# Miniprotein binders against q9bqp7, part 44

Target 1, 240 residues: q9bqp7
Amino acid sequence: VPQNWFPIFNPERSDKPNASDPSVPLKIPLQRNVIPSVTRVLQQTMTKQQVFLLERWKQRMILELGEDGFKEYTSNVFLQGKRFHEALESILSPQETLKERDENLLKSGYIESVQHILKDVSGVRALESAVQHETLNYIGLLDCVAEYQGKLCVIDWKTSEKPKPFIQSTFDNPLQVVAYMGAMNHDTNYSFQVQCGLIVVAYKDGSPAHPHFMDAELCSQYWTKWLLRLEEYTEKKKNQ

## First folded at step 3 (miniprotein)

Design r24
Fold by ESMFold2-Fast, scan of step 3:
Structure r24 (fold): chain B 240 residues (1-240), chain A 89 residues (1-89)
Amino acid sequence: as target 1 above (240 residues)
Amino acid sequence: SREELWERILELIEKGDKEEALRLLREYIEKYPDNPDALYLVAELLYDMGRPEEARKVLERAKELAKKTGDPELIEYVELLEREIEERS
């Protein structure tokens, strides 16, 4: 049975700009806790088909690269993603710092890839900020909350070496976005309402990034699926 | 394209739309018969949907293709699922 007790949107909140809202983007630090993260819940509740596909991919990569080569590959993917997120946080922050690091970040193919998306992003309210759903007991670290084409969105920045033109190719990414959204909407550290999501897939070669916009209805649909994954996670923890 | 069809299949599996995933997997296999992983996924979905006899037949095809292509890891997956089906029958 889907859990309908926990709506994604908070009826006590407005998505309209408020004069009392801080002018500087929020950055709440993530604190270590026994409360599970969004990424842990999703990783622990993969279907057996998803597990099979992931293991087969790993086997093929190890066969081609060797065990050490696979470790280096995964480390490089992680590092490139981290650098991309750091560059975006720097670009979207209201304060500029003329560091050599900033110059080098702007020359990345991934940053070139997202330029056309960034021109439509404004009103940044949160960057690399922790969220917690106090009643559902999960935490997360979201990338960005800002207006995209006039709508306040939870924005998730992804890197890819291969084109991903369809939202379907982002796997659990829609679930991550709505999990962060629901947490933020019910987190006392925040006062605003987010009803839309945006997944941006940037490409290493600088080809134009693909934006996957999620309206309120789509977010509500994915929220129901996220609640089921949370329930599965909770049941698995009881049985170990 | 092949990649686009595969991505649609993976998304349907993720959404839990097993009937539609199975339909597209069968279409994928007809067009691209060289992928034993696709046959194995069909067998897993059939078993999940309570159709173990059909799953067994597809597993035979998956094992034969895996042997022909030299894929011992996939043969191991096939044999594990065959054992599970047998134990619950």
Scores: ipSAE 0.423, ipTM 0.833, lowest interface PAE 2.4, mean pLDDT 83
Fold by OpenDDE base, second read of step 4:
Structure r24 (fold): chain B 240 residues (1-240), chain A 89 residues (1-89)
Amino acid sequence: as target 1 above (240 residues)
Amino acid sequence: SREELWERILELIEKGDKEEALRLLREYIEKYPDNPDALYLVAELLYDMGRPEEARKVLERAKELAKKTGDPELIEYVELLEREIEERS
């Protein structure tokens, strides 16, 4: 049980969109400060086993590609991910006309992969927007807040070369999503709250993406796990 | 083909047809033995179907094979599912 329990949902906020919701998605800039990001907390609280497995993978890749080849590979993976998020932001933005979009960004296998998910996405409220949890003292940059099949979700877009048909196959991604939800629900920059999460795994070959929907109950379960990771991070920082 | 059968299994999982997916996975394992990925998917389906004890038995075999192949991603999946089964038991 977390020592410092805090609710994921804010009882002071309505689940209903206020009629005053801006027609334009929110894009709050991330301020660089001493506050840890969600990603940093998750990375610094990985198990010794997870760290070992990642290091073993890295060493294997270096043996196959060489050191320079591995750097190039890592750079390409990062660039592909960035381009995918930029393309999605462009697609989901109501202000960007199809004519202003870089057609080359839209021709990716990852964009093809998510087309069937995008059909069920509507009511975009935030894109690439910063969230801050003032009480729990963490920040994050969420990909998207929108309605998926009529339910308001924090949506997190992921790229994979391997099928991930189960939510468990997404590792710490559920923790990231609920961390963003909890922060947004208590961030004064947002007038609404979210009760659901969605992880979308896009595939490089254009095969149909896997949507992993997280209801309020599942979000609450992962929220407890997130709080434990945050406490572990805080304790590690006190001992450094 | 092996690939076509695997793709069909994944499609069935995506559609939520767990019974048919499990049937085809069993056929897949019979034709292509010692595949830790297939055994892992069987374990996940069994767990999702409310059969945790059967899932645990299959997962033990998946873990052994995953360690032999040295696939770090699959080992992590197996360990996450093991922990989830233990926490809910």
Scores: ipSAE 0.017, ipTM 0.335, lowest interface PAE 6.5, mean pLDDT 86

Design r25
Fold by ESMFold2-Fast, scan of step 3:
Structure r25 (fold): chain B 240 residues (1-240), chain A 89 residues (1-89)
Amino acid sequence: as target 1 above (240 residues)
Amino acid sequence: SREELWERILELIEKGDKEEALRLLREYIEKYPDNPDALLLVAELLYDMGRPEEARKVLERAKELAKKTGDPELIEYVELLEREIEERS
């Protein structure tokens, strides 16, 4: 159990729409400061096993592609992910700011992959928006908060290439989602409560995306693990 | 302890003592059978040692456990290793 345990859900908040809620999705800019981001905390607290597996994947990719080829591959994966997120923000925003869209961007295999998930997404409340846990002192930038099949979720969009899948630096996607959730639920810039998470893995070839839904109980379980990672980060920071 | 055993295994791999690392990994798996990462590491080590058929066998177990945990990144990593073994066996 973490020494500085704190609840993920805020009992004073509701997941129901309120008349005072903005009609336009929130997009609070992320401001840099000394407060650690969710991503940094997770990267700095990887287990020795996670570090080993990540390094083995990197070595294998470098062996296959060469050092320059690996750099190009990872840059392309990053760029495709960025474009995918930009396309989703455009699709989900009721006030489209990009008038002359890149049609190829909107018709990518990743967008085709996620179409069946998007049909179940509505009531968007936040897009590419910063969250800060004011008590636990961490920040993050979440992808999306919207209703998925009628349940308000923090939604995280991931891209994957089936032939040569890009493996992120950690196996901690569920921890990332609940960290954002806990921060949002205690961030004064937001008025609603999120109790569910959704990780959507979209595929380059257009194969149907895999949704990984996290109910309130599962989110609570991962929240405890996130608090342990945050505690470990804080202790390591003091011992540098 | 679990962490001490794991650390010794990684140290042996770093030193290039792959046979001893494999022996301790099998002991680790016997004690902690629900860890798909340990099975994945065995498969990688066997493949590195030129034993791809044995690597395929343990990867099947790793894949089942990875699906049970629902970790998409782990599933992708298993698929990557499976592909490499098939392409270069």
Scores: ipSAE 0.006, ipTM 0.243, lowest interface PAE 10.1, mean pLDDT 79

Design r26
Fold by ESMFold2-Fast, scan of step 3:
Structure r26 (fold): chain B 240 residues (1-240), chain A 89 residues (1-89)
Amino acid sequence: as target 1 above (240 residues)
Amino acid sequence: SREELWERILELIEKGDKEEALRLLREYIEKYPDNPDALFMVAELLYDMGRPEEARKVLERAKELAKKTGDPELIEYVELLEREIEERS
């Protein structure tokens, strides 16, 4: 239904490793650009339902914690998420003495939460790496590309604080994953094909993380929805 | 559970399956009548589905519940949607 439809998968690419694949996972830096990021597009095109739910969650938290308490809570959630991603990047990268020490110093329930998922992750090809869709004109920073249970996936690590989970990205998690996937599949900095996604929700209390696997068919369905969000974003910019 | 049902509703809203989301929201309201947010969500979905007269009736219920539960912010959301429906009629 999108006016400017473009395929998510690249028929010229394979998901199989070849001799030219790097021995170290790719990490292309994200540079400041006028091109919109995946997160910017999603934030600017939230539905009325998403906006309502986010604002109601925010007000309930402020009522419980106070204004200053809410600011501290959200800052702490951000910091814990950042540390969680940094720890995962270290764990999945080739180990160095300094990185190994940093991992051992991070005592987070989130890391304990994902241990059982990490056992099924191998063949890491990209970590904290920038992607750009040159034709559709958007950028992003993906967490990880690796094999999960033998399938090459874009993997997105999420944190959740029971019983009060941060719901801001609940609707958009699959859209974020397929947006990164489509960009990577058409980005000249990468040579392989990704057809599957994985959203891993880790819990602060260390309870087992929940994996949400997305096969190629599901990714294609969410890709169409992402294209509609991107189209909406572009139209809003033109109508300013 | 309450959380499981709410998660299913959010998933359906994300998928754009508005009819099924509406059905589960009504079940949620029957089981958990103390949540005024759910009534407002029903009204939003009805309006998005081209059923503004039904949305108006649900908004009246949402406003009364919000007043009883002491929720001025929800009243503000109700009034904004009431205005939008009126302006597009």
Scores: ipSAE 0.042, ipTM 0.580, lowest interface PAE 5.7, mean pLDDT 81

Design r27
Fold by OpenDDE base, second read of step 4:
Structure r27 (fold): chain B 240 residues (1-240), chain A 89 residues (1-89)
Amino acid sequence: as target 1 above (240 residues)
Amino acid sequence: SREELWERILELIEKGDKEEALRLLREYIEKYPDNPDALFIVAELLYDMGRPEEARKVLERAKELAKKTGDPELIEYVELLEREIEERS
């Protein structure tokens, strides 16, 4: 049980969009400060098992590609992910920003993969927007807040070369999503609340993406795990 | 076709029709028994439906098949799901 319990949901915020919600998605810039990011907290609190699995994967890749080949591979994966997020931001942005769409960004297997998911996405409220949890003292940059099949979600877009049909196969991504939800729900820059999460795994070959929907109950379960990771990070930092 | 059936299963999962998805997955596994991914989806659906004991049995089968196919990533996913089921039970 977390020592410092904090709710994921804000009882003072309504789940209903206020009629005053801007038609333009929010894009709050991330301010770099001494506050840890969600990603930093998760990376510094990986289990020995997770570290072992990642190291084993790395060693296999180095054996196959060589050290320079692995560096190139890692750089390419990062670049592909970045381009995919840029393309999605462009697609989900209002039409007025569409004039500068690099058509080449839209011609990817990953974009093809998510087309069926995008059909169910509407009511975009935030894109590439910073969130801060003032009480729990962490920050993050969320990909998207939108309605998926009529439910308002924090949406996190992921790229994969292999099928990930299960939410568990996304490792700490569910923790990332709920961390963003909890921060947003208590960030004064946002007037609304989210109760659901969505992880979308896009595939390089254009095969249909896997949507991993997280209802309020599942989000609450992962929120408890997130709080434990945050406490562990805080303790480790005090001992350094 | 195999692909059409798989796409239909994924659509049903996306729509939240877990019962119909589970039915079609069972048909899929009967026709294509060497697909560990299908077994893993069945286990996940069963778990989400509050049927953890049935999920565990399917996971054991998935693990055996994953070992036979030599897919180390699938083995790791099975182990992660097993752990999650144990932690939540």
Scores: ipSAE 0.018, ipTM 0.455, lowest interface PAE 5.1, mean pLDDT 85
Fold by ESMFold2-Fast, scan of step 3:
Structure r27 (fold): chain B 240 residues (1-240), chain A 89 residues (1-89)
Amino acid sequence: as target 1 above (240 residues)
Amino acid sequence: SREELWERILELIEKGDKEEALRLLREYIEKYPDNPDALFIVAELLYDMGRPEEARKVLERAKELAKKTGDPELIEYVELLEREIEERS
């Protein structure tokens, strides 16, 4: 149980659009700030198990690839993810859909992987947009807010070399999604309520992406875990 | 609790008390046989302690359980350790 509990949902907000909502998806720039990002909080509060497994994985990858090879591998993974997010932003943004340069990026295996998911995505409200929780003092940059199968979701796009058919295989990804959700629901730059999450894991070879839908109850459960990670981060920061 | 015992095991590993960690891990696995992470950590400790043949046997069990429970990242960890053991044998 967290010491300082705060609700994930905002009772003053609705998931229905209102007259003040913009006609195009929001894209609020992330401001460099002393306030910690969701990813920083999660990286600084990894469990002992996660740290142990990650360090062993790193050592073996370096043993197989060499230090330079490992750096190249991790840089390539990062670049592929960045390009995948850029392509999705282009696909989902009506103002950018006619760019020829972006169309060339749409032929990647990762984009083929998500085609069946994209058919169920509509009503895009935010893309690559900054969120800030003013009360809990954290920030983030979410990928997408849109309706998935008729439900408004914070959608997080992931690339993976290995299949991830179960949500348990995504580690901190559910925490990341609910952290963005809670921030957005209490951020004055947004007027709507998000109660659902979606993690989409896309594959390089074009194999069908795995969607992990999170309903309001599941989001509430992961929100409690996120609050505990945030509390751990705050305690560690006090001891610096 | 399950989580409390698990944290105690990880703290022992962090402190380098590998024999005591193995003892508690065996107790943990008897109570919670569906956790492939516990089997993998046993294999890691056995390898660290110069017992690679025992590590190989436990890795086979960890890999089968990881496949059954749908943990592809753990399968990758298992395969990396399997290759290291083979190359250094």
Scores: ipSAE 0.427, ipTM 0.820, lowest interface PAE 2.3, mean pLDDT 84

Design r28
Fold by ESMFold2-Fast, scan of step 3:
Formats: structure tokens, C-alpha cells, sequence
Structure r28 (fold): chain B 240 residues (1-240), chain A 89 residues (1-89)
């Protein structure tokens, strides 16, 4: 168990909407400082197995595509992911900026993949918004906070490329989600409580996205694992 | 302990000492038969050693066990290795 345990949920907060809630989703800008991000903590505390598997995947891709081809492939994956997130933010924003974007980006397979999930998403509270855990000293940028099938969730949108699935960005997703959740629940920029998570894996070919719903109990289990990763990061930083 | 043996196996795999890693993996599987990660690593090592048919056979066992344990990360690893073996054969 972690030695520096801290609760994920804030007993003083509620997930219910109230009249003081802003009319538009919150979008707190991420301010970079010496405090580590969720992504950095996870990257710096990968297990030997995760590092080995990532390196093997990289070598297999390089053998298939060549060095330059691999760089182009990874750049394209990054760009498509960025565009996917931008399109989702636009779709979920009340300003409906969707009409002003390149229609080809909006008609991507990834957007088609998530259509059935989006029908169950409502009550958006935050989009592309910064979170900070002042007590545990980490920061992050979450994708979305909204109701999924009536439950307020931290929602993380992920892309998967078939026939060459990019696995590294999905493996720590539950930890990433609960890290954002714990930070938001204790961040003074937010007034509500989130107790559930949702990881949505969208597919390039438009196949229906897979929603991975995380209830409060599962979030608590992953929170303990996140605290262990954060503790490991802190110890590594002292010894470097 | 179980954790010490597993870490030793991963160290051997990382260093490329495939024969010793396979020996310890077999010992690990005999003691802890419900770990699909161990079966997956056997398949990976067999493939690296130029034994893809044996790898595919072990990988099928890993896949069934991963489905039973509900480990989506491991299922994805298994599917990637199956694909790699098929495409390079």
C-alpha cells in the first residue's frame, strides 16, 4: 500500500448540478511549473515490462516502415489524435464551432466510432481543462467531465489504429483518469465531485468505440495504484 | 518470493538471456499456473528465438487465460504478437 495515502473523493462536494454552475464548460489553462504532470509521473515510472514491450513494438515498426517511415507514422498518429480531441471539444462545446472546421476532420473514422457514445453524454462541466492536486503536488490536463448515462465522469478519449494498434497510450489510462479525478476533486477551481471514470477507445475504421466505465469502487482501486506510482516518482527524483 | 522470481525473469528478458529466462519462466508457470503474463512471455521469447509455431501454440493458451482473467491490456499484447507471427510467416 502507499505510505502517503490521500483520499480520491472529497466528502464536502456533490456531483449534482446547482444554480451557481457556469453556463459554459470550464477550461482552466494549464500553467507549467516545477510540479510534475500526470503524464510525466506515469512515463517515469513505467515497469520494466512496459518499457520492454514499448521498445519491441518500436523496433518492429521500424523494421516494417524504416526509420523515416516510423517517424512519419508516429507523427500522423499524434496529429490524428490531436484532431480527434479538437473535434470532440468542438462537438461538446455549446458554441458549435463544428461548422467552421474542415469537414474531412469531422468525418474521420474516429468520430464515426464514438457517435453512439456521444448520444449518452450530456451535462458537460469541463473540456480540455487543467487540474492540480495541491496536497500531492501534481498537475494534469483532462479531456472532459460530463455525465455518461446519468453519471458524472472524467472521460478520456483514446484512439486505436487497426491493423497496427498503438498500445502504449492506453495501458495507463485508468491511472490517468483517477489521477485527474483526485486532483479535480481537491482543486479549488472546481466545485463538484466526480466519482466515476470513462475510457472511450475509438477505432480508425469507424467500428463502434468501446466504453470502459469505471465506478467509484474501481476508481478507488486504481487510485491506490496511482498513489504508488506517484510515490515511486518522488523517490526516483530524490535519487537522481 | 513470487515477486522476486518475476523481476529476475524480466531482467533476463531485458538483457537478452533468453535461454535462462525460458528456464525460469517454466519454473514460474509450474508454481503459478494462473498467470497469463508468464505464458505471453514464453511466446515472445520463442518467437525471438525463431520458433514461431511453438510461440503461436503457447500464445493461444495465454489468450484463453487472459480472457478468463479479464485483462484487456494482455489481450491486446497477445493479438499484436499473433498478428506479427502471421504477417512474418
Amino acid sequence: as target 1 above (240 residues)
Amino acid sequence: SREELWERILELIEKGDKEEALRLLREYIEKYPDNPDALFWVAELLYDMGRPEEARKVLERAKELAKKTGDPELIEYVELLEREIEERS
Scores: ipSAE 0.006, ipTM 0.298, lowest interface PAE 9.4, mean pLDDT 79

Design r29
Fold by ESMFold2-Fast, scan of step 3:
Structure r29 (fold): chain B 240 residues (1-240), chain A 89 residues (1-89)
Amino acid sequence: as target 1 above (240 residues)
Amino acid sequence: SREELWERILELIEKGDKEEALRLLREYIEKYPDNPDALFFVAELLYDMGRPEEARKVLERAKELAKKTGDPELIEYVELLEREIEERS
């Protein structure tokens, strides 16, 4: 059994709504400082296998598309992902938007892919919101905190291209989710407890999205691995 | 599916469940014998598990398959790992 002084869950918090909870989802802005982000920590501590796969993917794509074609492809994938997140934020939060613009965003294959997941999502607490772990000194920007099938979850929305799957580190996705969860549970800007995670992989062709639910036990297991990655990052930083 | 099996293998490697990753990699290779990346990962896991002689044998197979499939980048990675095994033996 691993021994650790930094628990993922805060024993002084509850996942139940309280009377002081805001009526609209929280959207705390991300403040830039010297504190590392979750995504930077993960990117700087990739395994040899992850680096190998990423380099192989880049070389294969460049061979197929050429240098300029590769840049256009990766730019388009990035923009599609950004548009997907913007559409989800619009769907899950009431806001003032133009009808026609929103309609076009909502008709993407990725949005069709997640429809069956969205039917089970309610009680949205936070959207595109910054988190900071006050003791471990890292920050992040989480996608969504909401109830999925009655359980409060940190929800991370991912896109996947078919027939050309973009390399996604699915094992790093659980680490990202628990890092956000641990930060939120110890961030004074939030008052509730999250104990579950959900990774939703949406598909461009509209094929049904795959939900990967993480219960409290699984989250605790990945939290230990996240702490090791954070330690590895701080060790590397000492040598720069 | 092929994609789902490969993703599960990568997840096990990352989690450090090396024995189960190795078992599924061998199953994957039986079904999809044309992927030299799979052989390379078998060799890496064997080396990490303190089995360098078995790793060397698998690297020879990976290099031969990479030559057949026109994969010079993988040949370079195979030769780097072969050198590391030699230096630490």
Scores: ipSAE 0.016, ipTM 0.501, lowest interface PAE 5.9, mean pLDDT 81

Design r3
Fold by ESMFold2-Fast, scan of step 3:
Structure r3 (fold): chain B 240 residues (1-240), chain A 89 residues (1-89)
Amino acid sequence: as target 1 above (240 residues)
Amino acid sequence: SREELWERIYELIEKGDKEEALRLLREYIEKYPDNPDALFLVAELLYDMGRPEEARKVLERAKELAKKTGDPELIEYVELLEREIEERS
């Protein structure tokens, strides 16, 4: 149980469309700041076992591929993920410019993988947009806020070369999603309430993506775990 | 099967489910006794769970196996954890 508990949802907000909402999705730029990002908090609060496994995985990969080969592999994985996010932003953004920008981005196996998910996505409110929790002092850059099957969600797009059919296989991704959700719900740059999350794992070979939907109850459970990680980060930062 | 079991163990450790991770690690070791990484993870989990004497015994086995398999990096990890346990005894 976190000692500095704070609610994930904002009782002063609604998930319904507001007449004052912009007609185009919000895209607030992430500013460089001393305030920690969600990903930094999560990476700096890994357990000793998680750190050991990551280091051993890295060493095995270097042994198999060489240092240059490992660097190329990790750069390629990063680049493919970046291109996937750019393609999704293009697909979900207004037609006028972005959807006509690059045909090659729209042809990847990852984009084929998510087609059935995209059919259920509508009412996009934010894309590649910065969030900040003013009270808990953390920031993040979320992928997407949109309705999925009629429910307003923070949507996180992931690429994977191996199957992730269970939410338990997505590691810290649920914590990342609820951290963004809690920040957005208390960020003055946004007016709406998000209570659901969606992690979409897309596959390189075009196999159907796995959607991991998180209802309000599940989000609340992961929020408690996120607060514990944030508390651990803050304590470690004070002692360094 | 072997890779799938290891991936399940990895994900349990990632999520902090230490009891289930320990159970699957012991199953893994029974089937694949030549992996010193698995023994080291058992020792770390045991120590983290407040069972340092059991951890110390497993670390001795992990070190012997690491020497046989030519893994000097793992030997360093084992010795660091052995020192931590000794200092707190």
Scores: ipSAE 0.261, ipTM 0.741, lowest interface PAE 3.3, mean pLDDT 83

Design r30
Fold by ESMFold2-Fast, scan of step 3:
Structure r30 (fold): chain B 240 residues (1-240), chain A 89 residues (1-89)
Amino acid sequence: as target 1 above (240 residues)
Amino acid sequence: SREELWERILELIEKGDKEEALRLLREYIEKYPDNPDALFYVAELLYDMGRPEEARKVLERAKELAKKTGDPELIEYVELLEREIEERS
């Protein structure tokens, strides 16, 4: 896939909000489809180092915790992440569109960790919303689109436990963000332009979350890498 | 084959036979010297075995090769391990 033919940004779109409509965040449901998702493409095209580091981490964890202990650990990490995302969607939504507000979801160390980031987040345009790149033919489900310190961003919320930094999802986060961004910028269900990304890493103990801001130039650089991963995915499917 | 040798190395690591895994990794690198992933794995094993100074030297080699092959994600991983070694030294 030639990089010059598929730009991340849509020159026909603006990052300014549309005329004064109610600021209800968009939440387009992800449809069942044969079209590959961003997460599927990334999982099927992990780099050599990502595969071996993931296998290394799994082997070490199984040796420390046992096979059943490892399964319980990974299940708990997944559940904590899911709860964190549900809490953030509730906090950022002006209307309660999900289940009744659960006060316990709002009291985790992860939520404490992101408080200083949330103070800089406003103008939410989309939450847990589906995107599709109509010409490159991939889909995704993004966490959030909102202004961070005045810049419209695709925001991806992550949870982390130290000292275990080596997990696959950590390394592909910038690619995931720009893949969602490029899709949204070319998806007819959306009318605005996003040029920036933000990866927020929250910590279980409530220590301050780390924001990793991605400006337009950095997003463009990672977009090039995402296009290569998409090409690898397509080639692997042809050869199987 | 290359794949069989790699599989053997991973099995040895899972069994906790780190010295033998390191020996086969060095053999693998001699045969396939342009793979920065193998160098990073050697560094991980050396650090795990309580040999952080040797790990740092191998990480420098992995980083240089990753820069030449255009692998910024591996560079990030190398830098994370370098920081961990520094903090626990």
Scores: ipSAE 0.006, ipTM 0.161, lowest interface PAE 10.8, mean pLDDT 79

Design r31
Fold by ESMFold2-Fast, scan of step 3:
Structure r31 (fold): chain B 240 residues (1-240), chain A 89 residues (1-89)
Amino acid sequence: as target 1 above (240 residues)
Amino acid sequence: SREELWERILELIEKGDKEEALRLLREYIEKYPDNPDALFLVAQLLYDMGRPEEARKVLERAKELAKKTGDPELIEYVELLEREIEERS
C-alpha cells in the first residue's frame, strides 16, 4: 500500500463541455527536465528478477549476434518502433505531411496489423503529447488520447516480435498507461478527464493486433501499483 | 511448448504473482532440468517470499549446474545472493 496515496481521476473534471477549441489534436512538446519520466521511474524500479532476466537475455543475444550485431539489432527495433508511432500519428492527425520514405512505412506489417483497431478509433484529442503530474512530480510523453469504441482512452501502441525483447514488461505497460492518465487528468494543459486505457500490441508479420482494454476499475488497480513504483523511485533518489 | 511455459513464468514474475510463478518454475525444472537460470529464479523468489533456508539449498544446485555448463556470470549472481542471505542471518 502506498504511503502517500493520490487519486488517478480529477473530480474537478467530472463534466466535459463540448469544446469550442480547434479540431486539431493537442501536441504539447516534451521539455528536458530534472523531473523524472514515467519510463525512467519504471526502469529504475525494476525487480531483481526483471533485472536478472534482462541481463541474461542481453548476454544471449550478444553471444548470438556479437556486440556490434546486438547494437544494430536493438537500434533497428527502436527505429521500427519510432517509425510505427510516426505513421500512426500521421494517420490519426488531420494534417498530411508524410515524406516518401514515411509513406513506404505506412505499408509495413505493423500498420496492417492495427487496421481493424484503427476503424474503431475516433475523436482524437492528443497525439505524441507531453503530460506532467504537478503534484506527484513526474512527466511523460503519451502516444494518443482518443475514443476507442466510444470510450475516451489513453492509447499506447506497442510492437511485438518473436522472441519478445524483455525491455518493457507486459505488467509495466499498464503502469505506463495509468501513469500518463493520472498525469493528464491533473495537467493544466488539458481540460478533459480520461478514465480508460488501451494497449495495442501490433505484430511485424501483419497478423491482427491484440487490444488490451482497461476500464476505470482496472486502471485504478494499476494506479496503486504505479504509486508504489513512484514511491520506491523517490526514496532511492533521496538516498543517493 | 517450452518457450510458451517460460514466457508464462516471466509474465507471472512481472505481475508479482510469486506463488504461481514458483509453481510453474518447479514444473519447468522437472521437464527441462538443463536451465540453471530457472533454478536461480526459484532461489530469488524463495528469498523474496521470506524463505531463505530453502533459497540457500536451491542456490547450491544452481551453482553446481552453472559450473557444469560453464556460466561464470550466473555463478557471480549466485554468490551475490548467497552473501545477501548470510548478511541477514
Scores: ipSAE 0.034, ipTM 0.609, lowest interface PAE 5.5, mean pLDDT 81

